# Miniprotein binders against b1l550, part 77

Target 1, 279 residues: b1l550
Amino acid sequence: MRLPEELLERARDIHSEAPSHRIKLDRVGSFGLKVPVEFKGFLLLAEADVWVSLPEGRRGVDLSRQVEAIYELSNPPKDPFSLCREAAISLLEKLNYADSSGVSIRFDAPLQDGESLKYYGVEISSIASDEIINKIRVEILGMTACPCTAELIRAYKSSEIAATHTQRSLGILEVSTKAEHPDPDKLASIIERAMSSPLRTYTKRPDEGGLVIRSLSNARLAEDVVREMIHLFLEEFGHLPEDTHILAAVRSMESVHMHDIYAERSFSLDEIRKEISSH
Key: E = the ipSAE of ESMFold2; O = the ipSAE of OpenDDE; V2 = 0.75 times the mean of E and O plus 0.25 times the DockQ between their complexes.

## First folded at step 8 (miniprotein)

Design ca1 (at its last look DockQ between E and O 0.01; V2 from the best seeds 0.00; counts 0 for: pae O 14.6 > 1.5, pTM O .783 < .8, placed apart)
Fold by ESMFold2, look of step 8:
Structure ca1 (fold): chain B 279 residues (1-279), chain A 98 residues (1-98)
Amino acid sequence: as target 1 above (279 residues)
Amino acid sequence: SEEEAERLADELRELAERLGYDEIEVTREGNRFTVEAERNGVRVRITVTRDGEEIRVTVEIEKDGKRIRFLYTFTSPEELEKALKEIERIIRMFLEEE
């Protein structure tokens, strides 16, 4: 049952009181909210987190106003990037005691996979204060082929067969920038192009052979995949602000080993350009 | 191009007029255009610059002593329409509570 309006007017505003311990909190909010988003013609169910900073002199956050901000903006469903940025700004505007606000939105993005669809992971966030920092992380599976095994097989005296083992590899690009979020499909494309071949939802027998042959002829170390991701990223997104920060990583689920291989590089655009120019 | 930067600045002036801003000040310093406007205690400053093939838009909004700044970088015309819609929605958030 709904409480009477006059009761709310009489009751103490517990959240505006001073706390027993005057300690600032960095993130206070609601996590795991379910919101609809519209992404490239698809209506998707996303998971969202919303938060604000809480000054040392304020006991609590008005959680209902906080949740209201993102729900109002999510109806009707709209582009998740606009929702993310607008909700972060709305939180900061509506909750005037906060010095900063943040929103994260997570969803599985559909991607054309020949004549079918596959999905890759997307997480975006926007942190608003006297400026906005936008972050996007994409994760997509691909296929890699081991060049070391390929070379050993080639060097084996009686072998003229091009062969090596292949495995699933998870590619990761994470971008933090003052500019708008990069297009996740372009980030996913960069990751897939850096791999030995894409991973398909299903493959017909004639196409299956071609996919395997391409991965064998494009064998790459996890380290080389990361380097190629960086190269391709700079070609596509070199125009972003110089203090834009990128993390490029690959986790390879090796078929002949008991453990995974991991390679990673983080950098700013300014840093990597100086590094490349010096070589 | 400089032509595209001029068109963007004109579209942002029109956006400010749609939002009810009356006293809109536009200044130019070379390839930089600044649109400044104030209404109902909400101050906006939009700076448009051309840097090679890149158009950069910085938006600053101030209300009740709080300031927020955000940035767009365009390398395609399709991003312009999306950014203008977003900028309008954001400014309207600040004006709507008035």
Scores: ipSAE 0.398, ipTM 0.770, lowest interface PAE 3.4, mean pLDDT 83
Fold by OpenDDE base, look of step 8:
Structure ca1 (fold): chain B 279 residues (1-279), chain A 98 residues (1-98)
Amino acid sequence: as target 1 above (279 residues)
Amino acid sequence: SEEEAERLADELRELAERLGYDEIEVTREGNRFTVEAERNGVRVRITVTRDGEEIRVTVEIEKDGKRIRFLYTFTSPEELEKALKEIERIIRMFLEEE
């Protein structure tokens, strides 16, 4: 039910009133919005969060303007990266009382897997203030094979390809940069290449056997995976600004244990370069 | 999970039938079901995959050289129902643009 415009003119603008307590808020906005995005020829329904800062002298945020800002930019659907950045900027323009804005967009990214599709998780964000910081988080499942058990069996049976247990592992790369969002497919590829083998949506029996053999031949600890992720990241994205921050992580869903193994490294490009050069 | 994916494939087949598609082909490759249908130059390919509790549906619509792809991921029956309604709406839109 739309209230008559005449009634709206008589109503106090509650949002512009002074609050009872003059406290700045860092983030006020709408979370869990659904926005269409175009990614690699796919039209996807993504989840989005939009927010701005609220100054101490203002009671509330104009939430309708926030929602309008992102939906205006979502028609026609565009790539989620541009949408994220443009929406963050638009929020500051539309809400002139805010000194900062932010947009987050989450979706499952399709990835070609032979004749089928697999997916990986993507979360992007852009925070706008005096500068724009772009963040991307990519998550993709792969497979790891344990080198410790493999070595024990090799020592025992003298086999070139020793049997070992395998498990699914979640690889994570998170990048925060003043540059544009890094290519998510490249990030996903780094994660997959860092693992013992990728996962497949569909495998024929011979292909399944090949995948297992590959995994066994490339047995890696969770720690090895993280280090390999960092190495591959530096090769591909070493051109990013030195203040770019990276989180590389893996969660191994252990098949022989009731708990998961987790390994991570957080670093800036400047920091890790200094570390490597010191060796 | 396999039985549910098969049920979903059947639902998608029924959807295609409701939309007036006469040539409906359903193929199964492992846990992937593909429904292909053609009507009046509008080709639809719907691929359903189930991974645990997650259902993924890819819809491809091709008309007059234009191709549109939609990817839906569902974790709940309610979301699936909404997606099916949206898929139906979109396909109808392409069928009506004659």
Scores: ipSAE 0.000, ipTM 0.159, lowest interface PAE 14.6, mean pLDDT 81
ESMFold2 (binder alone), look of step 8: mean pLDDT 72; pTM 0.698

Design ca10 (at its last look DockQ between E and O 0.81; V2 from the best seeds 0.00; counts 0 for: pae E 3.2 > 1.5)
Fold by OpenDDE base, look of step 8:
Structure ca10 (fold): chain B 279 residues (1-279), chain A 98 residues (1-98)
Amino acid sequence: as target 1 above (279 residues)
Amino acid sequence: SEEEAERLADELRELAERLGYDEIEVTREGNRFTVEAERNGVRVRITVTRDGEEIRVTVEIEKDGKRIRFEYRFTSPEELEKALKEIERIIRLFLEEE
C-alpha cells in the first residue's frame, strides 16, 4: 500500500530537524547496493556503498536522494571507475549540506586465462571534499614455492630442482591517490609476476607440469613477494603523485602449517624513493 | 610536444564552448595551459601540464561557495580522451541542477 503523497505536505521533515545532540557525523549512507557496471566489455553486478557527511545541525541524511544519485549514473552501465568518481562528486553536489561524500564499489574483475577466465578482486573508492581522493584495492591469488624447504631437500637429496611445498598466496595492492585510479589489470599483473607462478583456471597435464616447474625454479618467501611487488610497482607507477600511499601485502596460505604467513609494507611514493636512494 | 599541448588546449576550449560557456579565457605559462570559464555561477578551471611524456589535467569547479578539485595523469592519448569525456559529464552535473 502506497501512502498518499498528500501526507508529505503535512508530515514534518524529520531529516531536516535539529538533532537532540548537535554532533557531526563523518559517514551516513546506504551500504550493499547492487549496481551494474561495464568492465572490459563485461557487464558485471557490483556492490556499492554511498555516503555523505552530516552536519551537526541536521538530524538525518536524505538516503533516497543518495541512492537515486548513483542509479542515475549507472544507467546505462559504465566503467566502474568513472561511476565511482562521478557518483562521489554528484553526491557532494546534490546534498548541499554535506562537506564530504564517498562511494565504494566492489566487484570481481574477469581476466583472460587462455580459453577460460580467471578473476581478481577489486574494491575502489572515491572520497570527495575540496579534493577527490581515489583508492583501489586489488587482490589476486597466485602460487608460491618455499625456498627453505627446497634447500633442505636439496641438502638431503642432491637434485638441481628440489621438491618443495607449494601453496596459494593472496597478493594485495592498495593505492590511494589524488590522481585517477591506477589500472587494475596492471596491478593484478604486478602481483602475479611477484609470485612464484600465476594460477590457472584450467590446465592440461603438460601445462600443469610446466607451471609447477616454474614455481619450483622461482621459489620465493612471502617477504620476497612483497619486495618484488614494491619493485614492480615503482617501475610501472612511478609517475603517480609523490603523496600517493601504497599498501603491498601477501597472505600465504601455508600448506604445511595450520596458519597463514602474512607480510606487508605501507609507504608513500616519496618515502620509499628516499629509502631506496639511501642504499 | 608543444603542438600536442596546443591541441589539448584547443580541445578544452571546445569543451567549454560545448558546455555553453561564453566567457572563456585561455592562458599559457610555459608548458602549463589554463582554461577558465564561468556560466550560471559555475566556474571551471582546467589546467593542463605536460612534463615529458606525462600529461596532467587538473580540474577545479566552483559553485555556491563550494570548490571541488580533481586530477588526471595520462601517458597515452586514449586515456586523455576518456578523461575529457568524464570531465564533461562531471561539469554537466553542476550545470543541470538549475
Scores: ipSAE 0.564, ipTM 0.831, lowest interface PAE 0.9, mean pLDDT 89
Fold by ESMFold2, look of step 8:
Parts: C-alpha cells; sequence; structure tokens
Structure ca10 (fold): chain B 279 residues (1-279), chain A 98 residues (1-98)
C-alpha cells in the first residue's frame, strides 16, 4: 500500500523537533546496506554503513536521505573508493544539520592467481567534517617459515636440506590519512612480499614444491615480517601526509604450536621517520 | 615546465567551465596552480602543487557557510586526471539541488 503524499502536510515532522533530552549523538545511521560496486573490472556486492552526527537540538535523522545519498552515487556501479569518499561528502551536504558524516564499505577484493582468482579482505571508511579522514584496512593470507627451527635442524645434522615448519599467516595493513585511500592491491602486495611466500588458490605438485622451497629459502620471524611491511610501505607511500597513521601486523598460525604468534606496530609517518633516521 | 604549467591551468579552467562557472580565476605561483570560482552560492578552490615527484591537490568547497577540505597526494600524472574527475563529481553534488 502506498500512502498519499498529502499526509506530509498533516503529520508532525518528528525528526526536526527538539528531543526531550538535549544530548548530541556521534553516529546515527543505516548499517549493513548492500551496495553494488565495480572494482578493477569486477562487479561485487559490498556491505556499507552510513551515518551522520546529530546535534543536541534535533530529535532524529532523515534515514531515507542517508540511503538515497549512497544509492544515487552507486548508479551505475562504480569504484568503491570513489563511492566511499563521495558518499561521505554527499551525506554532509544533504543533511546540513550534521557536523560530521561517515561511510564504510567492506568487500572481498579479487586478485589474479595464475588461471584462477584469490581474494583478500578490504574495509574502507571516510569520515567527513571540515576535512576528510580516509581509512583502509587490508588483510591477506600468506605463508611463513620458521627460521629458528631451520637453524636447529641445520646445526644438528649439518644438513644440506633445509627443513622447518611452515604455516599460514594473516598480514594486516591499516592506513588512516587525510589523502585519498591507498590502492589496496599495493597494500596486499606489500604484505605478501614481506612474507616467506604467497599462498595460491591451488597448485600442482611441481608448483607446490617450488612454493615450499621459496618459503624455506626466505624464512622470517613474525617480527621481521612486520618490519619488512613497514619498510616496503614507506617506499611506496612515503608521500602521504606526515600525520598519516599506520598499523602493520601479522598473526602467524604456527603449525607446531598450540597458539598463534602476533606482532604489531602502530605509527605515524612523522614518528617512524624520526625513529629510522636515528639508526 | 612551462608547457605542463599552461596545460594544467587550461585543465583547471575547463573543469570549472564544465561545472557551469562563469567567473573563474586561475592563478600560478611557481609550482602552485589555483582555480577559484563561485556559482549558485557554491565557492570552490582547487590548488595543485608539484613538489618534486609529488603532486598534491587540495580542494575547498563552501556552501551556506559550511566548508569542507580534502586532498589527494600521488606521484603520477595519470592519478591527477582521476582525481580531477572525482573532484568534478563531488562539486556537482553541491551544485545540483534535485
Amino acid sequence: as target 1 above (279 residues)
Amino acid sequence: SEEEAERLADELRELAERLGYDEIEVTREGNRFTVEAERNGVRVRITVTRDGEEIRVTVEIEKDGKRIRFEYRFTSPEELEKALKEIERIIRLFLEEE
């Protein structure tokens, strides 16, 4: 049933009233929206959240205007990063009572993997006020090989055959910046290059052997994986604003241990440059 | 170079013209190029600075006393073209009222 438009003249505008308790709210919005996006030639179904701030003198937010803002921009489907930034700005413009707006978009990004595809996790957000802060988090699985066990086996048998345990490791890069979102494929590449070897969707026996041999030849501690991520990040993204904040982390799901190993470093570009220059 | 500077100034002027701006001021101060324009109560200021290999684009949009500022930073000319297209779409959001 569709109600007559004339009822708007009769009904109170509940949203524009003052609330009984004059308390501002930081985030009021619509969460879990399904939005089509186009990412590097792929049409994907992403999940989005949209919100605005609500001043103490306004009772409610126009939720349909929030949904309208992002859906108008997603027709036709477009790059999720442009969509995220443009939607955050559009929300702030359309809901003029708000001091800030926010949009987040989550999707699994496809990567070419020989004749097949693999995927890595991406979550982006844009928070707009008198400026915009853009955040991206990338998570991708790789392989690590333990150098400690490799050294013990070498020392014990004087073996010409490298041996150690290998395991899946989850690499994480999270970037918060005033500039546009970094390219997620570059972030994923940094993570994979920091590890002992990438993971493949599937491999045949000769390729599996090569992958294992590569990982054994490039054994790294979880701590050194994080350090390498930071080094590679600075080479690629050192041009970002000095107050850009980064989190670099790895969680290694150690094959011979009952527990995981985790290593992490958070920093701004300003502080890490000072730290590196002192050595 | 002077050729690149002239082309950039033309690109910024054309961007504002495509958005329907009539009074457009494009200025250059060394390696900094600025377009300023106003139409329908929407003021825009786009500044492009080339600092070595880095290209910085800063955008300020003001409507009804409310301002937003955002930026792009990159190291390739093709990223500039993408950024200018996105900037044009964003400014159009402020100019269209339907």
Scores: ipSAE 0.536, ipTM 0.838, lowest interface PAE 2.2, mean pLDDT 85
ESMFold2 (binder alone), look of step 8: mean pLDDT 72; pTM 0.704
ESMFold2, look of step 9: ipSAE 0.424; ipTM 0.793
ESMFold2 (binder alone), look of step 9: mean pLDDT 72; pTM 0.709
OpenDDE base, look of step 9: ipSAE 0.564; ipTM 0.835

Design ca11 (at its last look DockQ between E and O 0.01; V2 from the best seeds 0.00; counts 0 for: pae E 23.4 > 1.5, pTM E .727 < .8, placed apart)
Fold by OpenDDE base, look of step 8:
Structure ca11 (fold): chain B 279 residues (1-279), chain A 98 residues (1-98)
Amino acid sequence: as target 1 above (279 residues)
Amino acid sequence: SEEEARRLADELRKLAERLGYDEIEVRREGNRFTVEAERNGVRVRITVTRDGEEIRVTVEIEKDGKRIRFLYRFTSPEELEKALKEIERIIRMFLEEE
């Protein structure tokens, strides 16, 4: 049932009323929207969150306008990075009472794996105010081999390539910058290269054996992986603004323990450069 | 289950019918369901694969030598339904651009 437009004009605008308590809200919006995006020739259905700040003098946000803002920009489907930035800006333009806006978009990014596809998780966001801050979080699974067990077995059997336990490990890179979103494929590649080996969707027997051998020959602690991620990140993305903030983390799903191992470092590019230069 | 598989195949067929496709082929290979249809030079292939709790939907649209591929991953039937609605919308866009 659609109410006549005439009745809508007579209705009190509840959202524009003064609230009972004059308190600013940081984020008011719609969460769990589904939006189509185009990524590397794939059309993906992404999850999106849209929000704006609400001033102390306004009771509510025009939620319909927020949803409209992102859907207008999502047809035709475009790259999620542009969509995220443009939608954040559009929200501020459409909702002029807001001093800040934000958009988050989540999707699984396809990655070529021989004749098959694997995927990694992507969450991007853009926060608009007097400036635009872009954030990207990339998560990809890899494999780690334990160097401690390898050393124990080496000491026992005197083998160049010692057997060790392997586990799946989730690598995480989160980057927040005033620049454009860093390339997610490059971030995923950094994580994979920091692991003992990448994971494969499909392996033939010879390829599986090679993958395991590679992991054993490149045994790494979770701590080693994080440090390697940071090192590789600096090589690839050292040109980003100095105030760029990075989180590098690894969660190893241990095969010999019931618990996971977790390691992380949060830093700005300026901070980490000073740290490295001091050694 | 075989019943769920049959329902999915039926839903895919109905989708193709709603889109005005006359030549609809539905194939089942184990846990993989493929719908292929052609209309006015727009060829569509929808593949739904259930692997454990994960449902993967691949959509391929070919028009005028251009190929677009969609990949959706779901863990719930509700998400699959939403995806199918979006797929329908996208296919309609390609059909209307003629």
Scores: ipSAE 0.006, ipTM 0.203, lowest interface PAE 10.5, mean pLDDT 82
Fold by ESMFold2, look of step 8:
Structure ca11 (fold): chain B 279 residues (1-279), chain A 98 residues (1-98)
Amino acid sequence: as target 1 above (279 residues)
Amino acid sequence: SEEEARRLADELRKLAERLGYDEIEVRREGNRFTVEAERNGVRVRITVTRDGEEIRVTVEIEKDGKRIRFLYRFTSPEELEKALKEIERIIRMFLEEE
């Protein structure tokens, strides 16, 4: 049933009213939208969240216009970083009662791995207000090898055998900056280089031997993986604004313990430089 | 094939016998073979998985509440026999370190 237009014109504009409880809301929007994106020659189906702030004097948000804004910008599919930034700006322009807007986009990024592909997790966001803050989180699996066990085995009667327990470890880099989003492939590379070795989808025997030897020869505690990630990040991205915020973390699924090992460090570029210069 | 699977199970059982284990369990779950054995407080678990041309071998050794695990990956079946010989050397080292 369609309602008579005359009745609809008499209806109150509910979302523009003041609420009974005048409390601002930080994020009001639609979460879990499916959005097509084009990333490095691939057409991917990403998951997106969109939101705006809601001032204490406004009862509701026009949710249908939020959804329309991102879908209109995603057709035809385009680069997820451009989509993210443009949608955040568009939301703030279209919903002028909001003082901020946000868009996040999540997808699995393909990465060439020799003659094969592997994938790593990417989540980007752009938060627009009187300026734009861009955030990217990259998660990629690698291998870690325990240096304590490696030393124990080396100290046993056979120096010809190098062995230790190894496991998959999830490396995480998260960057929040006023600059453009860092390249996710460079972030993934930093994480992989900080690990004992990368994970491969396919490896021939000579290359597999190299990965195993690298893992054993480059055994690292989870704490040292995080430190190495920070070091490599500073080499590659030290030029970013000083108030850029970074989180570096590793979660290792170690078989020797009843639980996972987790290490992390959060810092701003200004903060970490002061810390390093004091040593 | 079934003949290759039987030969693999026999080789894993013989490995455990050469190490002096009496309580040896060999289990097959499709293309995955597991050998479990325990002697004098040392527990060993060897898992071999064949997925197409890729062979994965996981070795877990547990002694005095400490657990050591390592992984080998191959695309050549010939290297499996060499890896089992090296694994035998490693396990014997732990048994003899008593």
Scores: ipSAE 0.000, ipTM 0.094, lowest interface PAE 23.4, mean pLDDT 76
ESMFold2 (binder alone), look of step 8: mean pLDDT 74; pTM 0.725

Design ca12 (at its last look DockQ between E and O 0.01; V2 from the best seeds 0.00; counts 0 for: pae E 23.6 > 1.5, pTM E .629 < .8, unsure alone 67.918 < 70, placed apart)
Fold by OpenDDE base, look of step 8:
Structure ca12 (fold): chain B 279 residues (1-279), chain A 100 residues (1-100)
Amino acid sequence: as target 1 above (279 residues)
Amino acid sequence: DPEEEEAERLADELRELAERLGYDEIEVTREGNRFTVEAERNGVRVRITVTRDGEEIRVTVEIEKDGKRIRFLYRFTSPEELEKALKEILRIIRMFLEEE
């Protein structure tokens, strides 16, 4: 039932009232919106969060205007990175009482895997204030082979090909920068290359065997994977601003243990360059 | 086989979905755990592919009109989510067909 417009004119604007407690809020918005985005020729339904800051003198946020801001920009569907940045800016323009805004967009990114598709997780955000900070988190599964077990078996059997346990490992790269969002496919590729092997959606028996052999030949600790991710990241994205912040992590779903192994490093580009140059 | 019965149900649901879209030429094909519905109407071709891989359900929707191709990709972990997604996909397909 649509209320008569005349009733809206008589109603007090609750959102513009002074709050009972004059406290600024950092984030007020709508979470779990569904928005269409175009990514590499795919139309994807992404999940989005939109928010703004709320000044101490205002009771509430105009939530409808926030939702309008992102949906207006989502038709026609566009790339999620541009949508994220543009929506963050538009929120500040539409909600002039806010000193900051933010947009987060989550989707599964399709990645070609032979004749099939696999996916990796993407979460992007843009926070707008006096500056714009863009964040991207990429998660992709790969496979790791344990070098320690391989060495033990090699020593025991005197075999050139050491058997070892393999497990699925989740690699994570999170980048926060004042530059544009880094290319998610490049980030995913860095993670896959840092692991013992990529995962495949479909393998024929010969291909499966080859994948396992590759993993055994590139046996890596979780720590090795993280270090390799950082190394490859610096090679590909070393041109980003020095204040760019990175989280590189791996969660190995251990096949011989009931628990996972986790390794991470958080750093700025300036910090890690100084660290490497000191050796 | 319970898996075969579920597969047949899914195929029937997809066929019914295409019928609700007003397509007259509906072809449903099954290749193992992959179900494909193809329908054509007035130069618009729609292909919906549902792949069940364990608990994961992948849905690809392809719409072709006048040399333009739109592809949708969805992943679900439950049949209930798939059903909701298919309804939404239908809505999007209808919008696409109406806007042109």
Scores: ipSAE 0.038, ipTM 0.512, lowest interface PAE 2.5, mean pLDDT 83
Fold by ESMFold2, look of step 8:
Structure ca12 (fold): chain B 279 residues (1-279), chain A 100 residues (1-100)
Amino acid sequence: as target 1 above (279 residues)
Amino acid sequence: DPEEEEAERLADELRELAERLGYDEIEVTREGNRFTVEAERNGVRVRITVTRDGEEIRVTVEIEKDGKRIRFLYRFTSPEELEKALKEILRIIRMFLEEE
């Protein structure tokens, strides 16, 4: 059925209109997209978010063009870091009314654990404007042993035999930088080395004893795990731009309580170096 | 609203508990299904945020001293367990921060 021509003359381009309230929006986009990525030889199904800024004078964003930007680049699957950066750039090119764009990609990264694999969480993003800012967040489980509990138990038992609770702890490193994304495996390694012991998917009986002994010999407060993460990060990534921002954190799942302990520190490379040099 | 009344009463109980443990400058703020208790003692700032999502209760505890910040996350499905956990959290905070 053909509609009268006068209806076409009255039809408006809703997206290009000014809104009733002229307020800029920081992030307008599509969230939770499923995209394939290739990471270190593995084909993974990742979850992605895409967005752009929306100026005060534009009522809506062309969401289909946003989705096209990332899906066109994800076939064939490629590494998530290139996909993230290139999609952010493509968004600004395709949606020229925006002054910034962003893409985030989340996946579980495989890591060799003896003869098997374990996984750690990765979320990367790229924010594009007149510059590109890359962010990566890595989360990996390890083991911690509490030195305060060990001392309390020693005092109660009046014994030289050390005992403490050990628990799974989630270590977090988040880096925001103008440089390329840091290697997630190196970030995961920093987190694991800061813990009392790594968490294994499979251990034989002799190896289990070694993990317990290592955990006791490396008992650390959550606060000290965070400090060690920062120290190791500076050794590996101290060359990044001075305005690089880092968050280091640990969430410990206490085995003897119904609660978790959390510690974190955020800083820029410039800030932490001034702090260290003042001592 | 029974859920809002229960959340308000819990905030008041936490405020009272914090006062008994020696915290001062206590402020309680409510924002929908989230409430926040802020307190300070001897240069240590504590912020406890409680968010109710259905039957699950999420609690974040932030402690800041000398530019250093730590956070604790808890999840509960029982208000009784939450009250016991908050008492223990405040006791643990006092113990660790007062060791020096």
Scores: ipSAE 0.000, ipTM 0.086, lowest interface PAE 23.6, mean pLDDT 75
ESMFold2 (binder alone), look of step 8: mean pLDDT 68; pTM 0.641

